VHH binders against Riboflavin biosynthesis protein PYRD, chloroplastic (PYRD). Designs and how they scored, part 10

Target 1, 366 residues: Riboflavin biosynthesis protein PYRD, chloroplastic (PYRD), of Zea mays (Maize) (b6trh4)
Amino acid sequence: PRLAAGALSGRCQAQAAGDLDDAHYMRRCVELARKAAGHTSPNPMVGCVIVRDGRVVGEGFHPKAGQPHAEVFALRDAGNLAENATAYVSLEPCNHYGRTPPCTEALINAKVKEVVVGMTDPNPIVASKGIEKLQGAGISVRVGVEEALCRKLNEAYIHRMLTGKAFATLRATLSMNGIITNQIGKGADQSGGYYSQLMKEYDGVIISSDLAKMSALPLSREAGTNQPLCIIIAQGESSRLHIPSLSQEHASRAIVLADSPVTVEPAGVEVAVFRQIDLESILQLLAQRGLCSVLVDFREAGESFASLLNDFQEDKLVQKVVVEVLPFWLASDGLSNLAFGGSQSFPLKNLELRDVNGSVLLEGYV

## First folded at step 21 (VHH; from ab3 with M109F)

Design ac4
Fold by ESMFold2, fold request of step 24:
Structure ac4 (fold): chain B 366 residues (1-366), chain A 127 residues (1-127)
Amino acid sequence: as target 1 above (366 residues)
Amino acid sequence: QVQLVESGGGLVQPGGSLRLSCVASGSPGFTFSSYAIGWFRQAPGKEREGLSGIYSSGDSSTYYSDSVKGRFTISRDNAKNTVYLQMNSLKPEDTAVYYCAAGIYYEDFYSFPFDYWGQGTQVTVSS
């Protein structure tokens, strides 16, 4: 009953296994990093795995801003086993001195043999400096393993570092025949649903005042998450806006951006008044407040809110689009188009899809 | 809101020196020491290049790109809300518009975002 040796053997199979091992450990780094989704802004999500003799001997991730980097946790977990090990890290180790020593020194002092890096640091001042420091100390460095996955993990961080602006995603729900619906798909906002996951991943969510008046503010139902800042757009609003789902205790979870003075209930909700509200002004304000990522949740939109999204592809205002397509055909009195389209056609890049509880979720980049 | 104003640019011969300054100001409650400051440059037809940075904690942590290491020195004077870039041994390839940028310092940071940018000052190195 011995299984036959054969089929894939020799040098070719050993080389393929080696490539698989690197990718495997880097994907584990990304898994670890995602445990901190919603907690690290303005820092990136980073994971680190220490491997010795084909076994993981230490793991770590950066849990939130103000706490140690992933490498520190992984090295503590590995202890003496880090010596002559390979360290996998999803982002180039830091080489700057602040109040704490850099991660490059921690790796050097632990005497790791090799460091495998998913992506270089996107910060133009420090890019490659960590890699150079490690190489100068005699450590072998490999770069670019699962780079696309590592970059996607931190796309908001990268965008902010390269442009100084928050990463913006537009979310909408459509029927099969292309009619915008205001109701999120069944189960999408429950634990494990895609909408709940999105709320975990974004620093802020932009909604209409109409949505805020009629329903609970967007939130994540994933365990242990920080909730996004809710940015409520109040255009043409009367002198008073009541947000029934928001308690005064939690007033800091929302901000109202209005085109005229408005009194908000509950008390304590911040209100900012603009001469004119447009998407660029909103994104600029949010970037100045330190938000790395924002989601525009297109529901209960009305004409004013919809107009914010005219030609959203211009000037790097929006980077990503997420569309939920529900499995039903709405009655229509003739040919219909999306209500918030602009004057120009443009392609989306890297289109992906997945099934979500009987609906289809489409993701693409501007 | 934070405002940054660069000055000190101009024409200089190869091998010469210039000192750029970046003066910061802000609304009431502005604390210059809370900001990390970086210098960048962009030559015609080229991508923007990061040159150096200095952190806001009161420690003298500085950072330099390979293209300027040993020739440029960054420093800050918190009493004057000013960061300097001393540029020595200038070469024609240093010709560019030079920008300063500021970001809020966070403890145990991986990096700091640059949310505020100056208008830029032209440096030209030519015989």
Scores: ipSAE 0.013, ipTM 0.416, lowest interface PAE 7.7, mean pLDDT 83
Fold by ESMFold2, fold request of step 24:
Structure ac4 (fold): chain B 366 residues (1-366), chain A 127 residues (1-127)
Amino acid sequence: as target 1 above (366 residues)
Amino acid sequence: QVQLVESGGGLVQPGGSLRLSCVASGSPGFTFSSYAIGWFRQAPGKEREGLSGIYSSGDSSTYYSDSVKGRFTISRDNAKNTVYLQMNSLKPEDTAVYYCAAGIYYEDFYSFPFDYWGQGTQVTVSS
């Protein structure tokens, strides 16, 4: 039977029911935020939902850097219905002035009654300041609703904030018998394929100069994408590097990192020369340029490119691994040891797998 | 370009104290007082953790994570381009590499990014 009205009275009953509703609305915030995947760096993906009398009266998300925050869009959508409403937001509202007032002031001025926060700001100098500002204005605040989901949504942003380095994912393709191959799975680079989706989600992709000379540069075929920056590693290269698939008009889509002077064709491609190239320095440089995430695409890799990955667990430079296993058995002359990444051994964490058009895609955390 | 150099790490007994320093230097026109400074640490096998932060001049707010609140104190001396982390009542769990980081307010960020990082200083708490 239905619960009587008296059975739902009191703080304990309301808190329990509110907690279940909280998760629902916070998941909607995350869903909204994902609409901006690949567009917000160096900013996080953030969603906001405003609820009054058990129904959504306003929604918003942050569409890209330089645009208003999620709370602003949600408050505009709600209008006067924001008064005495509950605002759900996947990341702690900002409490700093820019060209517009901070989101804490916007929520206070709209007279919301309550704010529910998915995760606090990962920046240790500003963490909890938004929450404290709201509480100081008499607004009730609940924190940590669907926190794991909110943190996973912005794992690259969090990593950059805490380390000053881009979040790195290593991608490789293997045959069924364990041989590293340069071919990716059928359809993987087409719209809807996993490789195309990775190119939409990552701010940059690191490739070898050999791949750049032999193939089209990686790009997403998903509609409306902001294409990743292509970072081309040229170690031990001759004085010239030709990138056949790149026009001078699109030279800004690539940067070449070299260990000696090199002339790049087409003209206009940025070239940075270092005495030595290592993954840590690359990830720090890319973060300083506003990239939160990069994919290390292990294709056409020589020994020097592979050396970037030496001891990546001990150096904590790669956070995630994606391995595609193709349904092919490649010829070999007996047993071989395939190795890169130095002398490390460790289990991957949070392993997931899925079928992708006849191949298997494995994903795990370092 | 801004450089940060940590110092003051070392081996200390449980219950002991250390004072870490972060000295900043930069290109011509560098103004240390405009930077917010944060302290971070990373223990073997763990993710990097934010510990404490102090705002630039004209702002008095300090932050401490729950793991160090009451034991660690952050302070700054703008005349010497230096930020300090006083670490008291140290525990074996505080063993880590400690980093300082600096950032300036940017209008289009959700948060206050740290653009410059030190190389780190080792702190080991053991008998």
Scores: ipSAE 0.122, ipTM 0.579, lowest interface PAE 4.9, mean pLDDT 84
Fold by ESMFold2 at other seeds, look of step 21:
Structure ac4 (fold): chain B 366 residues (1-366), chain A 127 residues (1-127)
Amino acid sequence: as target 1 above (366 residues)
Amino acid sequence: QVQLVESGGGLVQPGGSLRLSCVASGSPGFTFSSYAIGWFRQAPGKEREGLSGIYSSGDSSTYYSDSVKGRFTISRDNAKNTVYLQMNSLKPEDTAVYYCAAGIYYEDFYSFPFDYWGQGTQVTVSS
């Protein structure tokens, strides 16, 4: 005869301890997934950890589009030890058949006892189908462990899947007295600086034609980075645009979006011509080209470039704002403000700040 | 760029059937078989609902939401650049504008991408 009354209390204690262990292993999944930051679009960043008897027996992450899913790498790493183990995965395992079996089938064939999922698939047509497949095969499934962390990891991927538009972050630099500046804080664009890190994390960067003519195109100085696509906005531009920092062999790193035909130097830079350029159309076009995320880098912005942002809050075109405040008080011709997007007032959400090399960096959601 | 055109909507009695078509076209060199297709619907005043998706012609390449599973069947004809949604046992609750959507898929995809959308076709189920 087994002890009946204490069993539920023991299960509650084991579940509470399991919850803390679950969070630990899921955070490891997110850590593994981040190793592929900047490399997976249009795919999400995903990590997987296989645990047996309190020990990690296999780990994996999705390294880039065209490579196996995280679960495949983790199961290969675990080998026979995956049997009766718990698999932690930051995104719901796929249940798609293609040239290889889906990850649900791989987990079932490995005879894992339990799968712990950070978040469900954001696609409403397939959401929960992987979970249902696993449960139907007798595998215990728990969902929502570190869900907020897993969603933040892939916020751009989720946004693209739900809206058909790229996730957009507006970046600007201000002086301490509120003047928009074109210079970025010293060291920000060097290895380890926040701007260099942003360039690693975003699939594209939208800049004015004036910036492209005047300085080097934005890039990351982090090792092993896939550089962002540089999207150059040429409104009211003359029939020619010269990009001095771009060599012909690197022409594919930039695209020019223009409101009239323009000849770009160097040769080979793609030009797309629109009757009217607006941010919504840009974000939709970029998503159609496989970009999940873009940074709108508000530098050397004239009135035409600024007009892209006139209704960004009203139309939900920008999801995040990053503002760098420099420790300088600049000369002003009068009262100054961030004039673009001024038709609406709204609070930002989840504001965070940090000190960066004598400047402050503010981040918030629209 | 890809363009999607839905057809086959209309008025039908409860319990009836309709077959929707989604015809895709694109620039020269367009390869329809590289696209996953989804069907969505939106009733007045309600949020858009995902119904079904297909990424290849195989039996296991289809997905259905619980609200339509067993009543709706998705299929594709890559030679005609067309995806169909056969809708049986229609209910008044199925009244909505139906949209098809498409996105490029690849062998390691995690989900169906839907970056291109049709204009929609009206389906009305009433007596």
Scores: ipSAE 0.367, ipTM 0.724, lowest interface PAE 3.4, mean pLDDT 86

Design ac4
Fold by ESMFold2 at other seeds, fold request of step 24:
Structure ac4 (fold): chain B 366 residues (1-366), chain A 127 residues (1-127)
Amino acid sequence: as target 1 above (366 residues)
Amino acid sequence: QVQLVESGGGLVQPGGSLRLSCVASGSPGFTFSSYAIGWFRQAPGKEREGLSGIYSSGDSSTYYSDSVKGRFTISRDNAKNTVYLQMNSLKPEDTAVYYCAAGIYYEDFYSFPFDYWGQGTQVTVSS
């Protein structure tokens, strides 16, 4: 008895495996890029993999703004093996000259045979220029492999590039009976907990002045984290604001945005005064300071802090929502008088959920 | 410090044309020729998209998205601190608020942010 169908299946599997090889290597680029999560803003996260004869011969990622691009590290790792290899890169190689030659020139000089690009640069000034340069030098270029994954990797970078505003995620906690609460789930702020992970992934966190006065400032407990900038919203404050958990040595970890002059303790904390505080102006300011992403942490919020979220759907100010539902039924004196959100109903997109130490974490896009 | 003002929007029939202008002004020492200018649009219910860009070095450094290539033309007049977007063969799907944005091309970075944005001008293509 023979397995003739097995032979045909083998050739079909080899052909499908060839197509899946591109996806596999691009997913490796994304994996490499994520090693720099929280470190690259205002630059994107980028990974590069050099493949020759079905083997990875070099890998690299962009570790921090001002450091070499992913392609440079991958080419160094591959050495002479980059010649006639295929380079996979999650974002279009740069083609601008500065103090160093562009990545397109590095790839050309290494004599790579092919370049596979996850996504083009979203900046309309430079988009496709890298691809055109490579093609003009005789290098084969394929574009769009795992493009959705590559775009999701850098959704905050893309948003900032296209709008001039930081990507905003709203985080809140609810009881099972729908009451907004100031708690976070048990263990969420510990290493490996979702809150600690969020603090690692976001460039900044927006909190109320009440939270800052009453609690430790949000931080990540993940190893190797650059802590987010803490943006403290001070509306209707007296002339003084004391932040007891913040030492003067760490004053640069916080900024106070106030609607009137305020003296902050400790000394050295930056204060910016607005005639009126609104979320759009905050997101623009933070983007101008190099932040791609911010978390709006809805805790210890009064009506003035909640008003930042009015009409956020109509003005497209919040892109993502993260809600933790605690396994508690809280006592209530009737319906809540505080809600946040826009003036009309709308569905959330791409809703996902997971169990987090007995709570349910819900995520969705506005 | 830098202000951008768009003008030239309005209602137009399908197949028609409009010319948008983006006029820049700034504090003393402002030099418009040092800025790259991008045109963007945002339709109701859609994300903002980049349409076209022109770098400070002139026409050889222009970009057009596939959706507008061949129909839209970007140009600049540095003496008037102005960038133009000539929009021809307009379609209903071109209906949006159109924004100009300005930024300096950064050396040694993957890309650069647009630091300054205009208020936008409405374009409506009605059939």
Scores: ipSAE 0.051, ipTM 0.504, lowest interface PAE 5.7, mean pLDDT 84
Fold by ESMFold2 at other seeds, fold request of step 24:
Structure ac4 (fold): chain B 366 residues (1-366), chain A 127 residues (1-127)
Amino acid sequence: as target 1 above (366 residues)
Amino acid sequence: QVQLVESGGGLVQPGGSLRLSCVASGSPGFTFSSYAIGWFRQAPGKEREGLSGIYSSGDSSTYYSDSVKGRFTISRDNAKNTVYLQMNSLKPEDTAVYYCAAGIYYEDFYSFPFDYWGQGTQVTVSS
């Protein structure tokens, strides 16, 4: 089971106090990194804090793909004060050459004394190369400070890196008596509502063609959001699909995945045709396009859309579920409580709940 | 565009050896030598872990996780579009599905992604 805690001594207490300071600064790195939420894919969210004599002398984060890494911003902010300082970074510094020197060389040239790393690079080819380079230059390196927090921050990036598939979350709404409904809770899609927040956090959202034909496409109402790509599943569609809420100037916000050729209005919406549409192939395609995360929004689902989820557990195609329970008791004929999904029972992990304007939001990991 | 096919899995006794192969093929213009190759595994109920990686043949950098250092050896043959994982001193804890993956470095990433993945090959170590 669980490891037993050891007794602390005077020498261990001094190390424990230093570890508390480390946790504080690493949490700040995570806070900084979150400023770029929704903007960095396919890159991770990364923060860096430079500390000298117990004071923060420089801070930085990676704002979006194509811009400098967090360490570069933090070192620029610290200037000469980086010498003999401790650098905290939520992800292992890069050690690869391209057009610019790697972050390990930037840290070495700034003459930092120590580097504290939240998590190693998930890529097994480059993992620990940055740490080894720093150690070889005489810099002390500590690894694993707030590692669980750093990994959770980038769980979608890690999943994509390790599997080649986008991290998938299934979202559904139920009545109190367990009937799947298409209505979401009051205010959920307004600024500050949980649905609006999900649209900010996820790189894409998978919806049915029925939802796309009948409703506004999902979007975030949070300030500064890079809107998610809408992935519209069109199975059994005739020759035409009209998306009334999408203007031609915003056609790039959607892609249609179809099992037969279809003409989409407005013009300019990308259409990809598959002989067979399945969730694994969708998640691989989206990862190849640079999406780390996808929300499967189970609304206006017909049997064809629901079939994507028939056995979502089998190859770990969905990592997380979010279920909203509305404060309604819907009429049924006593057999309308049919569940969709796999043929095997399994427990959800790390179940959490919260009140969202009179509804209950349940979240758990597959 | 690129397809990766693992082979060489099977049932092996503890202490035994097994050699996995990852053969790459692709559309016209595919150049295998430009790709780095990683080996991964996933046991039931556990998250996938990275095991080893290699850039190109000859004096390329190779990397091993602590769980397989000294027991596994990665190599590549660019003429055959193939990467090998020689697995020695196998233990029951090595039982998993083994995957190969291919990627190429992009300067604008913190790390490079693995764009192409094989379907996996089962390795079972049982006495």
Scores: ipSAE 0.181, ipTM 0.617, lowest interface PAE 4.5, mean pLDDT 84
Fold by ESMFold2, look of step 23:
Structure ac4 (fold): chain B 366 residues (1-366), chain A 127 residues (1-127)
Amino acid sequence: as target 1 above (366 residues)
Amino acid sequence: QVQLVESGGGLVQPGGSLRLSCVASGSPGFTFSSYAIGWFRQAPGKEREGLSGIYSSGDSSTYYSDSVKGRFTISRDNAKNTVYLQMNSLKPEDTAVYYCAAGIYYEDFYSFPFDYWGQGTQVTVSS
């Protein structure tokens, strides 16, 4: 019989506790996946946790492309304890065959009882096919646990899968009185600073040739990271471009996109010449080279670089904006023009704000 | 670098059939069999819709959306670098620009992105 009004039955409370446990284990999957931040492109970040009798008996994450999937590591870790267990995975298990069986077959062969999936495969052709395979083998499947968290984890991967273009974030710094500045906040580029963290999280960073000539190329100061590919836009450049901070041994860390032939120092830096450079073509090219995410670092921007961002909102070329507001009031002779924001007003979505060492960091979606 | 060229579109009456072809070419060393191929369509004012995909020549390597399952058949001929979409029992709702798309397939991928796209071929189903 049901309990009286105002109380929950033991079965209802057990299910509610089970739902909280589901969220806990899925958040652990996301935590595990983040250990590979900056290492997995063109693959997503994925984590997997195997739970039996309320205990984690195996866990794993996908460390980089060319390595096994998260499910494989978690199943190996669990061994025989995977039988009749629940497998939590942040992304739908793959169901395509090749040299080795897909992850759906691995889960079936391990005789897991249940699979809990954070999000379905973003590829519209194959979405839900892994889930259907598991269900067809008698495995219980639940979908959508912490889905928003799982989707945000891989927002760049999802964007690339759906559009064929890299996910783009525009980063700029403003004074408190609204003037675009070339300087970033104190300590932002040091270990633990937000800029250093961004360089770890993005596969590439787009900068002007003027920035490349004047300053060290952007890099992360977080330990153990792969550095972003530095994409240098050289429009109207002379026949030579010198990048003083880049050694020849690290020439592969940069690519120059130019509108005319240019000789780059140091030797070995790739140069691609285009009749006309536009952001859409850049983002598509970078995705084809395996990049899922790119940061457009708006510093030392001349008219040519700024023109790449004209009407970026109409073409949906930029998905996210990160604006740092410095605690400074800059002198000006009068009302300043913003030089990159396009011809139309539009609201940003899902605004987030945080304090970063005395500056304010604003994040919003186009 | 991969280039995809669709052909076989046109005007057809409801209930008719069309066969679309997607011919792939690439830089020296290009190997078509390493690519998954998908077909998509987009009608005016609607979102792009995924229809079918194939990542190898076996039956277990094909996928179909519910809207076309049983009416459309995807196949590939790796010797000719070509993927076909046989479209039967066409309806006015199938009117759209049809695109083929390609992406690298490896066992270590969680899925296969479609990074290369054709320019599209128009299919119109009307009396």
Scores: ipSAE 0.296, ipTM 0.687, lowest interface PAE 3.8, mean pLDDT 85

Design ac4
Fold by ESMFold2 at other seeds, fold request of step 24:
Structure ac4 (fold): chain B 366 residues (1-366), chain A 127 residues (1-127)
Amino acid sequence: as target 1 above (366 residues)
Amino acid sequence: QVQLVESGGGLVQPGGSLRLSCVASGSPGFTFSSYAIGWFRQAPGKEREGLSGIYSSGDSSTYYSDSVKGRFTISRDNAKNTVYLQMNSLKPEDTAVYYCAAGIYYEDFYSFPFDYWGQGTQVTVSS
C-alpha cells in the first residue's frame, strides 16, 4: 500500500492517544484513593496504578494512617511486572526516610520506566524533590495529569498543610422560603443519605452544646466508618453539661470547648477551657490534633454559636458551604428573620446542585 | 502545644551575612527532636516562599530551595530546642519577613505539615 506515514505523524498521534490513557489511569488512582475516605487523616488519600503494555498489572491505595503508602501496595501487587512499567500516582512519591525507605527508592528499585504524577507535594519546602529524585535515576516523569481532580480529592489535606488550620465546611438547612431550620432532610442521616456520607468523610464535626443536650451526637450510618470527633462548643454554659447520648466507654468521641470551667457527664470527656472561643483558634487546635477537615453543623445555633461564623470569608476560616433546601415553606415573622446575617457579600465558586430525596443540596466554595 | 520565636533579623548590606534563630518551647511531653522545622519568607505583595527544612525523626536531612541553595545553611541544636538559618551572600531580593515553622514527624507521614508558626523576623538587605 502507498501509506504516507512519517515518524512525526505517527509520533504525534501516539502522543495524543497516550495523553488520553494518562487521564484514564490517573482517574483510576483517584477512584482507588477514595476507598479510604475518612480513614487516612492526618495522611492524604493516595492511589497508585502500575501499567505495562496498556494493561494494569498492579494497583494499590493508602488504606489508613499507620499502614504502607499506595506505591508499596501497587508495587507488591505488580511484582516483577513493575519492571519497565508506567506507575501512575495521585500524589508525588515521598522522598523522606522513616523506618522504611521512601517511595522514590521503591519505584527506582522496581525499575519502573515512567512515573505519572497527579499533583506535587503540597509542602512547599519538599515539593518536587520526589520528582527530582526519580528523574535523577533516569525515570521519565510526567506531572499534572488530572491535577484538579487530585487536588480536590485532598483539598482538606492541602489546606491544613498550607495554613495550619483544619479545612472547614459550613452546613446549614433552609426552608424553601429561606428560613434557617434545625431539621435536616428526610433520610439524610440514614445509610446512603448525604448527611451520613458527610459524617463518614469529615474528621470532626463542630456542634452547639444545645444540640448535644437535645439530640444524639452526629454520626455516620455508612458501613466501616471511622466516626468523626464531635467538637461541642459550650459558651455561657452552666458548671455542668450533660450529653445524654454519650456513654462513658465512648467518651473519646467528643471534646468540649468551653469559655469557663464545666463538669461534663459522662466522665472522661475531654474539656478545654478558653478565655474567648473563636473559630480560628478552634481550627488551629484541631489541625494540631491531626484533623484535616471539620464540618460546622449549624443546628440549634444560638447567638453565641452563630458568632463563631462572623466574618468567616474575610478571615478565610470556611472554605466550603453546603446548604440543604427543604421542600417546605415555614411560617415567618417577617423578612428580617430569613438569614443569620453577615458583614460582607461575596459570590460562591464552583456551585453544584443535586436532588436528595425531595430536597435540594447546594454546594459551593468560598 | 508548641511555640516558636525567631530572632537574629535586621539590616545588612548586600554580600553580608545574618544568622537567624528559631527557639521552640512546648507543654510537658514536648520533644523537640520529633519535629521537622522549616524556614519560610514573605516579601510585601509576594507569596510565601519555602526556603529550607530539617527533619527530626532520626533522619537528619536538609532541604533547600533553588533560590537559596549554596548561600543558606540550616542546622539544629536539640539541646537548646533551636534551629538556625545561616544566610550568606545576601542580596537585596532576600529582603523579607522570615518565619520558622514546625510539624511533628510520624513514621507513616506522606509529607510534613507545618502546624506551628512563629511571628516572623524582618531581614532587610540594603546599602
Scores: ipSAE 0.121, ipTM 0.580, lowest interface PAE 5.5, mean pLDDT 84
Fold by ESMFold2, fold request of step 24:
Parts: sequence; structure tokens; C-alpha cells
Structure ac4 (fold): chain B 366 residues (1-366), chain A 127 residues (1-127)
Amino acid sequence: as target 1 above (366 residues)
Amino acid sequence: QVQLVESGGGLVQPGGSLRLSCVASGSPGFTFSSYAIGWFRQAPGKEREGLSGIYSSGDSSTYYSDSVKGRFTISRDNAKNTVYLQMNSLKPEDTAVYYCAAGIYYEDFYSFPFDYWGQGTQVTVSS
């Protein structure tokens, strides 16, 4: 039933029914935006739906950085039917000038009656300026429809914009008895597996030099993926690093961050040498290079790699944790030790779990 | 990389004025005019607050939060790689560490990010 009576601050029943329709159309915007997952950084994922007389007359999404915004595609799709229509957009329309006019002007020129916005611009300096422009032109604006969903869609973009650091997710695999394992679950890295999906969604992946020497570099097996940048942390006395799975043709897929000079095979892999390597500096550097999101893949971690995580909660360096629990009980000498994560205990927020090919995948926010 | 250095903070009485400066420098190929610059502040125990931003020299290139609109003015001098924040009619509530931040402006941005941050300058407004 699409009609619901409620306590909506004195609004009529037609407005309450419209609110339910609003959520439906905004969820469609998010669905459209997700078609560009892994392709829009440093830009956000945005969708737009034009509705007239209860019917969708135009749809669009932002497919890739450097291409038109979602509103442009949706308005083109709607044509003259955009006049007196309602435009649903998952992110506040831009109100800045460049080579092309802002999306606010495109909506004004199309003579839409109303704009429904999922979330305001996360930049606190410009927030609401697009909304104000639309209102000043006589367009009715409603804000906050499915806002939590819209924010989750672009959590990495928002984080980078507010902090100047890449959004970081810690990924680890545990046995049922709490032992950190270096192997991921069966099928996780195959097409459709959770690990392959993570590699599609994240702009970069941080791994140890030991993992890089011993295993294939992380990649996605999803069709059409822009592969993540592999950030290899090399700490210690080693003067040479061989990455067996990386061809010279694909050397640009990796960067080595080292605390001393290192000769890398294959040739052409960028090496950056730091006096001290810490997670905050890494996240800042990656944001400066245009990465919104990185996965810290905790495999083959020695003490030096693990030390990157010592204060991640206190310093707000990791926002999300993904833990795979394997259906195995591993042999150990004495009590297992899961010793990473920082100096303070804290609960994870918004915990979710799912079964992934016989393992359990846990996800939560710091 | 880009470095930002704030200056001009200090102790001032309520109703007074203060002018903050943010000087930018960078590696070879650094072009200051390609960057949007913003001013932020953070009081103890509070979240960082965005105050003002500028991405070119025109009137349509400046932004102000409601909390400072009419009291603060942002301006830039690209020849000196400097952005200023003129702060008038200061209140005790303006007491905070003030930061400048910079991000590359691209024509296809939905918004302009701030990827480089200064270390901050303390502003204290008290009698």
C-alpha cells in the first residue's frame, strides 16, 4: 500500500503518499548511480530521475569523471517533458561555473517545478548553495529523502572531501578460533566473490611486500573493472623486491612505498622512499593522487606492516572493517592472538554479516 | 607536494578584527591558481567547521558559511600564492584553531575537495 496516514507536521495525505513515492524514486537514483561503481573517482556516484504525472520521463547517471553530470543525462532523456516535472537527484546539484553552466542552471532552464535532493553537498563551505539557487529561481526543493542511503553510496568521496585523506577499510581473514590467516575464502577472488567485488569498488589496495613477493597482486575479476592501484609497503633492509606476478607492461599498477632505497623488479614500478612510513601519511598521499578509497589488505603482515594499524581508531584513520571468518579451526600453540587495531577498545557500528561460500563476512564501521 | 602555512592568529577582544594569511608553496610544476582554497576552524571538542572558500578571483567564486557570512571576507593574491581571511566583529564563539586547505579545481568536479591542509593558527577571542 502506497498511501499511509502519518504525523507529518500538518501535511495532507497527498503529501504523505508523495513522500513514499519520493523514497521510491530516490532509491532508483541510487540504483542508477551504482552502475558507475568503481568508475567515477574522484567524482561521486550520482543518479537523477525526472518524474511527471507519476511516470518516469527521464533517467541518467554520472558514468565517469570527465563526462556530464547525472542531471544533464536525465534532462536530455526527458526532453520537453522535464517542464513542470519533479527532478530527483541523489546529490545536491552543482552550482559552480566552469566550461559548462552549473546543473542548477540546467534544471532552471528546463523549467522543472520541483527538485528532490537525497543529500546536500558534503563540502560545508558550499553546502546548500545549489539548493538556494534553485529556490531563488522559484523551484520548490525538498532535501533529505533517503539521505542515509545516498551518504553510504558516496562515503569515500565524502570522507576525502572532509578530511583530505582516503577512506580506509581494513580487511582481514580469521579462522573460527581467531587465528589471522593469509589465505582468503574459497571463491572470494573469483568473479562474483566478495574480494573481487572489493577490488572493483576501491581505488587502491595496500599490501605488504611479503604478499607481493609470494602471491598474485590483488585484482578484480569483474567485467569492465578499473583495477585498483596496488600500494606495496616495503619496510626493512631489503635492497631488492621482486614482484613475480607483475609484468613490466603493467608496472603502473603498483607503487612501492619504502623506508630505504629498493630496486624493484619489474622495471618501471614507481618507488617512493620515506624516512618514516605511517598510515596517516599514506592516506594523505593517496588522496593527493586522487584516490578516494583504499583497502588495507591484512595478509602476510609482519610486525612492521601491522604497526601501521596501531592507532587507527584514535587517529580516525580507518572508517570501516571487513572481516572474513573461515569455517576452519586452525592449529596453534596456546591462545591465539589477534593483535592489531590500536590502543583503545571500541564498538563497531552498523554491523552487517552475510554467508559467502561457506564463510562468514562481517562488516562494520569504526 | 603542496604546503600551506597559516599566520596572523592571536588574542583579540570581542568585536575586534584579525586578518589571517595562508601562503602556499609546492613542488616544481605547482600552479597556485589551479587550487581552490578554503578556511576551516576547529574548537576543542567540536567537529571541524568550514568557513569560507575561493576558487577564482571573481565574485561568483567565493563561498561563506552562514556562521561567518557578512563578518568574514576571503580574498586571494595569486602573485603571492596567498589567500587571506579578514575576520571582523569577532565573538568568543570564534575561538578556535583556524586552518587553510587546498584542493585542485577541475571543471567537472561536483564539488572541490581539500586535500592539503596547513598546521593551523590559534585565534582566541576573549575579554
Scores: ipSAE 0.124, ipTM 0.573, lowest interface PAE 5.6, mean pLDDT 85

